# VH-VL binders against q8ixk2r445to577, part 131

Target 1, 133 residues: q8ixk2r445to577
Amino acid sequence: FFGMLQNKGLTDYCFDYNPPDENQIVGHQVILYLCHGMGQNQFFEYTSQKEIRYNTHQPEGCIAVEAGMDTLIMHLCEETAPENQKFILQEDGSLFHEQSKKCVQAARKESSDSFVPLLRDCTNSDHQKWFFK
Short names: E, the ipSAE of ESMFold2; O, the ipSAE of OpenDDE; V2, 0.75 times the mean of E and O plus 0.25 times the DockQ between their complexes.

## First folded at step 5 (VH-VL)

Design s19 (framework fv_retifanlimab)
Fold by ESMFold2-Fast, scan of step 5:
Structure s19 (fold): chain C 133 residues (1-133), chain A 121 residues (1-121), chain B 111 residues (1-111)
Amino acid sequence: as target 1 above (133 residues)
Amino acid sequence: QVQLVQSGAEVKKPGASVKVSCKASGYTFTSYWMNWVRQAPGQGLEWIGVIHPSDSETWLDQKFKDRVTITVDKSTSTAYMELSSLRSEDTAVYYCTREGKYWGSYAMDYWGQGTLVTVSS
Amino acid sequence: EIVLTQSPATLSLSPGERATLSCRASQSVSYYGISYMNWFQQKPGQPPKLLIHDASNRATGVPSRFSGSGSGTDFTLTISSLEPEDFAVYFCQQSYSTPYTFGGGTKVEIK
C-alpha cells in the first residue's frame, strides 16, 4: 500500500512529516495534518517488512518508536527492518506496534501541533483505524 | 437541529464539587469532540478541556488537571464536567461546545446556553 | 501556551462605519497554508457564536460584511459596515495547539 495514511475517526487528517531541514530527515516527530491530496510530506509506503516508509527524500526514512516512548519518530530505514520500525496494519484498520503491544491513535499532544499519532492501549476506536488513500 | 442543553445554575460553598451536564441532540454524539470553556463575570474565555465521546479520550489545560474530570454517557448523549475543591475564583459561566468539522479543521460551532456556578461562603 | 493579544481593547464607532480588529499570536498558528485562527462574537447574556474559522472562512449564516484575513502570527477581523446588531465583544481563538487559547477580546461599542 502507498499513499496518504488517513485516520477514520479524525477524518480530514493524514500522517505528515515536515522536517525542519530537508537535508536532515532523521529524529523528528511524525505529526497529523489536514489531508491536502498532493502527496509530498503526506506520502508514505507500507512495505512487506511492515515498515511505514517516507519516500519523499533520500535516504528513505522509516517511522519508529523508541523504547519506553509513545511518539512516532523518523529513523533511517535499514536493510532488515528492526523491531521498533514494525507496524502491523490489521484488517480492521488498526496499526499495531508489536514491540510495545500498543496501537497507533490519532491524539492531541499538549506540547506539539494540535494532532499527532501516539501509541495507546488498543481499543476499537475509530481514532485507531487507518487507511491509505 | 443541533442543540446542546446544559444543567441549571449551581450555588456551592468553597471546597465542594460541582458536576455540570450537557445533553446533545440533533447529531451523532460520538462523532464530534466536545469542549468545556468557562467565563468569569466580566472576564474572557478560558479553555478547560475536550473529550471525544467515542473513546473518552481527554485533554485538559494543565491548570485544571488535578481538579477537573470530563466524562460522557453515550446512552444519553450527555457530556459532564466535574470540578472539585471549588474556590471563589471558580465562579463563572461554564459552557459545553461541540467542535464542528470543516475541510481543514475543527471549530467550536455550537454552544450550550451556559451554566452559572457561583462559589460563595 | 500560545498567547493571543487583541487590539484595541475597545473600539467606539457609529453604525455604517468599518471596524478592523487585530489578533496577534505569540507563535505561528499556520501550517501548509492553513491558519488555525477562529473568531467569535459574544453579546451580553449569550454564549459565543462562531463567525470565522481558519482565518478567512465565514461560518454558515454569517453575513458577508464579516471577513477574516491573515496568516502566521497576524490576523484581522473586518466588519465592512457596522449594523446595530454588530455591537458586541469579539474574541479570537487558536486551535493550532492545546491548550486552546482565546484573546482578551475587543469590545465594539456604539459611539
Scores: ipSAE 0.025, ipTM 0.680, lowest interface PAE 7.6, mean pLDDT 88

Design s2 (framework fv_retifanlimab; at its last look DockQ between E and O 0.05; V2 from the best seeds 0.00; counts 0 for: pae E 7.7 > 2, placed apart)
Fold by ESMFold2, look of step 6:
Structure s2 (fold): chain C 133 residues (1-133), chain A 121 residues (1-121), chain B 111 residues (1-111)
Amino acid sequence: as target 1 above (133 residues)
Amino acid sequence: QVQLVQSGAEVKKPGASVKVSCKASGYTFTSYWMNWVRQAPGQGLEWIGVIHPSDSETWLDQKFKDRVTITVDKSTSTAYMELSSLRSEDTAVYYCTREGKYYGSYAMDYWGQGTLVTVSS
Amino acid sequence: EIVLTQSPATLSLSPGERATLSCRASQSVSYYGISYMNWFQQKPGQPPKLLIHDASNRATGVPSRFSGSGSGTDFTLTISSLEPEDFAVYFCQQHYSTPYTFGGGTKVEIK
């Protein structure tokens, strides 16, 4: 799949990656922002290796979760996807992180009035449902 | 320091075209949206459109769609706006402005000095 | 497109006084707790300068006497105690959807 990764419950919000320097894509947190389709900030590819790739620049970025953390951050993609970069987009729309056994949920970021994708215990909440457009 | 330096004032006849340049320095040109905004004498601000220099993706206000072309030259870090079929109503100061990145949002944080375009008969 | 209406058109005040500027949008520019409304200051012969982004966040280097508030359709810029350099025109601007639009401005002038 390739396109804007949208949240069902937080209507019209999409994954967004907006690094301060296009050439320094590693180490920043993925956010949620109103879907607008401008630029390449909201376009991601879900690959056969179960990666969520930010591939509008070289080297390509892959979304990862570090052990014990609940935030989604950008790492460099590798030829074989590391376990912390593997997500299963299930037929019910849930986005399951294999290593942690948790689901991606749209959440309000602590300390600000912004929204971010975070790992949470899996539920049937629409805030844990995602789809590409 | 971020700077946007625009080309000089232009005087044009109705029906002509004008091309305004905006040279960026002090930041990575291809990483930020560049907007064009105009201001008629003594009036408010009017958004024309925006371009992302990395891939030239553009969005235009529909009222300008058939008359405006927004482009970039990545090798010189320069954005251009060309407005054709000029009318007296197009007399304005034209600004380029960068969209700064804020967590989860954007804002026009740096502006060029403005380019006065006068359309007179 | 989203129309922004600013009021009053002109405020005539003295240094040290409080200025309260209003901006009303023709439809909501807020979504899930974020308000996509910015404020700019413009002095004669100069380009606009960003003051407030997303309703309430001061841009870098903007003095604390400037504050923004509001949500939905109604927004306010407050200058708690006017300094001589604050006499200028102030514009609100929405970036909720394209085309981005600006209010007509409020001129804050010395009484």
Scores: ipSAE 0.013, ipTM 0.603, lowest interface PAE 7.7, mean pLDDT 87
Fold by ESMFold2-Fast, scan of step 5:
Structure s2 (fold): chain C 133 residues (1-133), chain A 121 residues (1-121), chain B 111 residues (1-111)
Amino acid sequence: as target 1 above (133 residues)
Amino acid sequence: QVQLVQSGAEVKKPGASVKVSCKASGYTFTSYWMNWVRQAPGQGLEWIGVIHPSDSETWLDQKFKDRVTITVDKSTSTAYMELSSLRSEDTAVYYCTREGKYYGSYAMDYWGQGTLVTVSS
Amino acid sequence: EIVLTQSPATLSLSPGERATLSCRASQSVSYYGISYMNWFQQKPGQPPKLLIHDASNRATGVPSRFSGSGSGTDFTLTISSLEPEDFAVYFCQQHYSTPYTFGGGTKVEIK
């Protein structure tokens, strides 16, 4: 799948990555922002290795979750996807992070752009349902 | 027609707790964020926090995290804000307010009438 | 947290005059062409009423004499010709980042 990764519950918002330095893509948090349809910072690829790739800048970035954390951060992609970079997109739209056994939810967080994707206990909430557009 | 109806005025002593209710009608309760905002007499507006009724995802301002609990009852379309360890500076009108969707963004579009909480000895 | 500073604290004007209210943010509240600044009107004994959302969009039912402008850190609410019912307190509010914050308010009063 390719395109804008949009939330079912927070219907106007998409995965977005806007690093402050175009030559330093790692270490920053993935955010949710109004879907604009222009690709760029909102264009993601879901791969056969269950990665969510950000290919707008080089080197290529892959979304990861550090141990004990609930935030999604941009990391460098590896030849073989490590477990912390694997997300299972389920038939019901749930985005399941296998290593933590948690689901990605549209949420709010301190010192962010109001909305961010965070790991939460899995529920049937529409805020945990995602689809490519 | 959207309506938010809050519980009546409360007078409490320092150290007590207060629980304010906000009953929603005229829209799908589980589809919109519900904010809580307060206003002390003669002061400006202060944001307390927000909850989404579909999954109870809650965000609170850091200064309120240890004293405020926000909850919802989906069966009655009612949101609650409980503030504990009351002090005189907590005397304020407390508002619930819905975040409506506007052209791909959100704004607090409908407000409850307000609940005056007075803390005095 | 983002601090919002409104000026002036009080505007003393007559009906028919133009009112210009300012709101400055301690950091940019704009992103990807959208400015996350709202304006509210409050009358004594009433809850705030949404006037403008996202810097320049008038809320449903709000008269055309109200307009908002600005981006980044500097925002303006303009009332082109004051009506008697417009004498009230006006607050700016950002929803760019949590916690949401409000300005201190500008009171528009009859001269």
Scores: ipSAE 0.149, ipTM 0.744, lowest interface PAE 5.0, mean pLDDT 88
Fold by OpenDDE, look of step 6:
Structure s2 (fold): chain C 133 residues (1-133), chain A 121 residues (1-121), chain B 111 residues (1-111)
Amino acid sequence: as target 1 above (133 residues)
Amino acid sequence: QVQLVQSGAEVKKPGASVKVSCKASGYTFTSYWMNWVRQAPGQGLEWIGVIHPSDSETWLDQKFKDRVTITVDKSTSTAYMELSSLRSEDTAVYYCTREGKYYGSYAMDYWGQGTLVTVSS
Amino acid sequence: EIVLTQSPATLSLSPGERATLSCRASQSVSYYGISYMNWFQQKPGQPPKLLIHDASNRATGVPSRFSGSGSGTDFTLTISSLEPEDFAVYFCQQHYSTPYTFGGGTKVEIK
């Protein structure tokens, strides 16, 4: 699967990554932004290694969850996907993070009008359901 | 004015297939999710699935995953629901419904007039 | 799936009386301060008509005598003073999670 990764509950919002330096793409948080289908900031790929890859830049980035965090941070992809970069996109649309045993949920960023994907306890909420567009 | 006009009543034998159409007008067809809901005689409402006409992204109730196909024709602003392997329990009025946009949420604000599908031997 | 239970199944009242309809969800349908519960009115031979969206917002053209309230798992539709045209079946519906689900309905009938 590849393309824009869109949320069901937070309608018209997609995964978005726009690093301040295109030559240094890792270390920043993945956010949610209105799906626009333009540019490369909203193009992701779900791989057979259960990675969510940001592969419009080299070296390729993979979404990771750092220890003790609930945010999605861009790391470099590795030959063998580390445990903190493994996600399961389930048939029901839920995006499950294997290591934390939590689901990716569209959430409002605190004290902001912005939105971000956050790890939360898995519920049946459509805000935890995602699809590629 | 938003309008959803569905195809006419159908009478089918068990094991057959039925395809119901829903022609939309009065709004941008490709900007709104289109749901299908059915209602057996004297019974409640049952959600079948939803499709986004822009890219045909489809979500179905697992109950119907093997028998229902939802499609759209963007050129005619028409949504379709095809149900195969019909059984008597599929006898119902089938509705198409648009999800209107409200303050970051959605609601089935417009409905087709319904299509009665009768399955009988 | 989220199960919605409506009560009572039948409500017999006279014009001018207050109607209170209940809808209970098997789990919370609230998030972001929004309660993802809608109410529909259905008359014989007609499709459902949206009355209330997101627990408390009247749909366009809906009279002020209709009001919705509640959050979490418990929701209420109130008709402050029944008009003759209000005797119908009312359904609650959650759009918190797919599959979307409806309550069994409450029939408001004339006493």
Scores: ipSAE 0.807, ipTM 0.927, lowest interface PAE 0.6, mean pLDDT 95
ESMFold2 (binder alone), look of step 6: mean pLDDT 93; pTM 0.946

Design s20 (framework fv_retifanlimab)
Fold by ESMFold2-Fast, scan of step 5:
Structure s20 (fold): chain C 133 residues (1-133), chain A 121 residues (1-121), chain B 111 residues (1-111)
Amino acid sequence: as target 1 above (133 residues)
Amino acid sequence: QVQLVQSGAEVKKPGASVKVSCKASGYTFTSYWMNWVRQAPGQGLEWIGVIHPSDSETWLDQKFKDRVTITVDKSTSTAYMELSSLRSEDTAVYYCTREGKYDGSYAMDYWGQGTLVTVSS
Amino acid sequence: EIVLTQSPATLSLSPGERATLSCRASQSVSYYGISYMNWFQQKPGQPPKLLIHDASNRATGVPSRFSGSGSGTDFTLTISSLEPEDFAVYFCQQSYSTPYTFGGGTKVEIK
């Protein structure tokens, strides 16, 4: 799959990656922003290795969650996906992070004016349901 | 046919709490965000927060987060805003308002009639 | 928090005249061709009524004499020919980021 990764509950918001420096593609938090339908910052690929790849730059970035954290950060992709970069997109739309046993939820970070995807205990909330558009 | 009907005016003493209700009808309650906005007499509009009735996901303006609780009752299609530790500067008309859905955005398209909350010394 | 500044504070006009209302944001409220600026009309004793969403789109039932324009930080609401029912307070509001914020309002009053 590839396209804009959209939230079912927060209906017009998509995964968005807008690093402040195009030459430093790694290390910044993934955010949610209004889906514009033009790809670019919102274009991701879901791979057979369960990676969510950022396909607009070389080298390609892969979304990861560091141990003990709840935020989604852009890392460099590895030839074999490490466990912290594996997300299972389930048939109910849940995006399950295998290493932490948690689900990605559309949420608001307390110190941010933007919506962000965060790891939370898995529920049946529409804010934890995702699909490629 | 969309209608938001709020509870009646309240007079409270400083330090008390107030709970305002907003009953929705004419649409699917669990499909739209519900905002709370206030307006002090003769003043402008101030956003308090928003809730999604499907799962109670809530976002609040930081200045209200320690005093405001927003909840919903899906069985009655009613949203509630409770404001605690009332001060005289909380005297205002409180509105509930639904966010309509547009391509790529939201806007507050229907508003309740308003509830006047007066905090008197 | 994004601060919205409306000008003028008061506009004294007669029916049939053109009204031009300004709203300036402290930072850009536009993203990929969409400007997250809304306009509301409020009459005494009534709740606000949505007029314009996303800078230039009229809400349902809003007469064609109302138009919105602008992008980035500078936005305008225009009423091409004032009708008696248009004398009211007008607020701009940004939905670009939370907390949502409103301008201080422009009062359009009868001369």
Scores: ipSAE 0.025, ipTM 0.660, lowest interface PAE 7.1, mean pLDDT 87

Design s21 (framework fv_retifanlimab)
Fold by ESMFold2-Fast, scan of step 5:
Structure s21 (fold): chain C 133 residues (1-133), chain A 121 residues (1-121), chain B 111 residues (1-111)
Amino acid sequence: as target 1 above (133 residues)
Amino acid sequence: QVQLVQSGAEVKKPGASVKVSCKASGYTFTSYWMNWVRQAPGQGLEWIGVIHPSDSETWLDQKFKDRVTITVDKSTSTAYMELSSLRSEDTAVYYCTRDGKYYGSYAMDYWGQGTLVTVSS
Amino acid sequence: EIVLTQSPATLSLSPGERATLSCRASQSVSYYGISYMNWFQQKPGQPPKLLIHDASNRATGVPSRFSGSGSGTDFTLTISSLEPEDFAVYFCQQSYSTPYTFGGGTKVEIK
């Protein structure tokens, strides 16, 4: 799968990665933003290694969650995907992070009314259901 | 103004299939989810599923997933719901209904007039 | 699936009286300040009509006598003074999680 990764529960919100410096694609948090349908900073690829890749720039970025954290951050992709970069897109639309046993949920960003994807205990909420558009 | 116009009543035998259509007008068809909901005579409402016409992404109630197919024809702004292996308990009025968009949410804001499907021998 | 329980099943009232309808969800349908509970009105031979979305917001064209309240698992639809056209069946519906589910309905009938 590839394209814009949209949330079922939030109307019109997509995974979005817009690093402040084009030459520094690593280390920043993935956010959710209104889907614009133009790809670019909202274009992601779901790979056979269960990675969510950001292919807009070189080197390619892969979404990861550090041990003990719940935020999704951009890391460099590796030839063999490490466990912290693997997300299982399930039939019901859940993005399951196997290493943590948690699901990716659309959540309101602390200190603002912006949204971000975070790891949370798995529920049947539409805020944990995702699809490529 | 938004309108959803459904196909006419159907009478089917057990084991047959039925395909109900819903023609949308008055808005951008590809920008809104379209739900299918049914209501057995004198009973409550039961959600079947929803489709987004832009890419045919569908979400179905698990109890229907083996018998229901929801599709769209973008060129005619028409949604379809096909239910197979019909049983007498599938006798109901079937509605199409659009998900209106609100801040962070959806609500079924416009409804078709309904299509009565009767399953009898 | 989220189960919605409406009470009472039938409410017999006269025009001018206040109607209070309840809907209880088997789990919370609220998320960061939004409660994903909608209310519909249905008259015989007609499709449902959206009255209230997201617990408390009136749909376009809905008279001010209709109001919704509640959060979490407990929700209420209030009609402050019944008009003749308000005698109908009312359904609550959650849009928090698919499958979307409806309550069993409350019939508001003339006494």
Scores: ipSAE 0.324, ipTM 0.814, lowest interface PAE 3.8, mean pLDDT 91

Design s22 (framework fv_retifanlimab)
Fold by ESMFold2-Fast, scan of step 5:
Structure s22 (fold): chain C 133 residues (1-133), chain A 121 residues (1-121), chain B 111 residues (1-111)
Amino acid sequence: as target 1 above (133 residues)
Amino acid sequence: QVQLVQSGAEVKKPGASVKVSCKASGYTFTSYWMNWVRQAPGQGLEWIGVIHPSDSETWLDQKFKDRVTITVDKSTSTAYMELSSLRSEDTAVYYCTREDKYYGSYAMDYWGQGTLVTVSS
Amino acid sequence: EIVLTQSPATLSLSPGERATLSCRASQSVSYYGISYMNWFQQKPGQPPKLLIHDASNRATGVPSRFSGSGSGTDFTLTISSLEPEDFAVYFCQQSYSTPYTFGGGTKVEIK
């Protein structure tokens, strides 16, 4: 699967990765922003290893969640995906982060980015339902 | 047709708490964010916070975090805002307002009639 | 927080005249060609009514004499020919980031 990863509940918002420095592609938080339909910073690939890859820039990034954290951070991809980079896209549209046993939820934040994906306890909320467009 | 109907006016003493209700009808309650906004007499509009009824995800302006609780009752399609430790400066009309997605963004498209909360000793 | 400054505070005009209302943001509220600026009209004793969303799009049922423009930090609401029912207070509001913020309002009053 590849394309723009859109939220069912926050219906016009997509996963978005816009690093402030083109020479430092990893280490920053993934955000949610209005789907612009142009790919680029909103284009992701869901792989057979259960990774969510960002392939727009080099080096290729893979979304990860560090132990004890709830934010989705861009890390370097590895040939064999580590557990903190594995997300199971379930039939109901939920993105289940296997290592933490939590689901990715669209959430609001106080900063200028407005919305972010965060790990939360799994619920049947449409804010936890995702699909590729 | 969308309607938001709020509870009636309240008169409270300083230090008390107030709970305002907002009953939604005419749309799927769990599909839209519900905002709370207040307006002191003759003044401008001040955003308090927002809740999504599907999962009770809540975001508050930092100024209100210690005193405001926003909740929902999905079975009655009703949102609530409770403000504690009332001060005279809290005298205002309190509005609930739904936000919907538009072409490129979200906008607060339907508003309740407002609830006047008067705090006086 | 994003601060919105509206000017002028008051416009005293007659029916048939053009009204131009300004709203300036302390930082850009635009991204990928979309501007996160809304305009509301409020009459005494009534809740605010949405007029314009996404800087330039009229809400359902809003007359064509109302138009919005601008991007980045500078936005304008124009009423091409004032009708008696247009004398009200107008607020701009940004939905770019939380907390949502409103301008101080511009009162359009009859001369």
Scores: ipSAE 0.081, ipTM 0.720, lowest interface PAE 5.0, mean pLDDT 88

Design s23 (framework fv_retifanlimab)
Fold by ESMFold2-Fast, scan of step 5:
Structure s23 (fold): chain C 133 residues (1-133), chain A 121 residues (1-121), chain B 111 residues (1-111)
Amino acid sequence: as target 1 above (133 residues)
Amino acid sequence: QVQLVQSGAEVKKPGASVKVSCKASGYTFTSYWMNWVRQAPGQGLEWIGVIHPSDSETWLDQKFKDRVTITVDKSTSTAYMELSSLRSEDTAVYYCTRELKYYGSYAMDYWGQGTLVTVSS
Amino acid sequence: EIVLTQSPATLSLSPGERATLSCRASQSVSYYGISYMNWFQQKPGQPPKLLIHDASNRATGVPSRFSGSGSGTDFTLTISSLEPEDFAVYFCQQSYSTPYTFGGGTKVEIK
């Protein structure tokens, strides 16, 4: 699977990654922005290791959640995906984070970007349903 | 017809709490964000916060976070805003307002009639 | 937070005249071609009414004499020919980030 990772409840918003420094691709939060269909900052690949990879810049990044945190951040990909980088895209559209046993939810950001993906207890909310477009 | 009907005017003493209700009808309550905005007499508009009724996800302006609780009752399609530790500067008309999605953006398209909360001795 | 500055504070005009209202944001409220700026009209004793969403799109039922323009930090609401019912206070509002913020308002009053 590859393309734009879009939210079912927040229907025109997609995963977006635009680091402020192009020479430092990792360490920044993944955000949600209007789906534009041009790839670039919204192009992600879902791998057989259950990674969500960002391939626009080198080195390639992999979305991760650090222990005790709820924000999705960009880490360097590893040869064998660590548990904090594994997300199960389920048939109902839920994006389940294996290490935390929580689901990715579209949520509001209390600062500059309006919407962000966050880990939350799994519910049947459309804000927790995702698909590749 | 979308309608947001708010509870009636309240007069409270300093230090009290007030709970304003907003009953929604004419649309699917759990599909839209509900905002709370206030306006002091003769002044501009001030955003308090927002809740999504499907899962009660709430965002508040930091200046209200220690005094405001926003909740919903899905069975009655009603949103509530409770403001505690009232002061005279909290005297204002309080509005509930729904956000509508326009393509990829949101705007507050329907507003309740407003609830005047007066804080005085 | 994003500060919105409206100017002028008051416009004194006659029916039939053009009104031009400005709203300036302390930082850009545009991203990927969308400008997260809305305009509201408020009359005494009434709640605000949505006029324009996303900088330039008229809300349902809003007369064509109302138009919005701008992007980034500078936005304008124009009323091409004032009708008696247009004398009101107008507020801009950004939905780019929380907390949502409003401008201080521009009062359009009869000269």
Scores: ipSAE 0.040, ipTM 0.690, lowest interface PAE 6.1, mean pLDDT 87

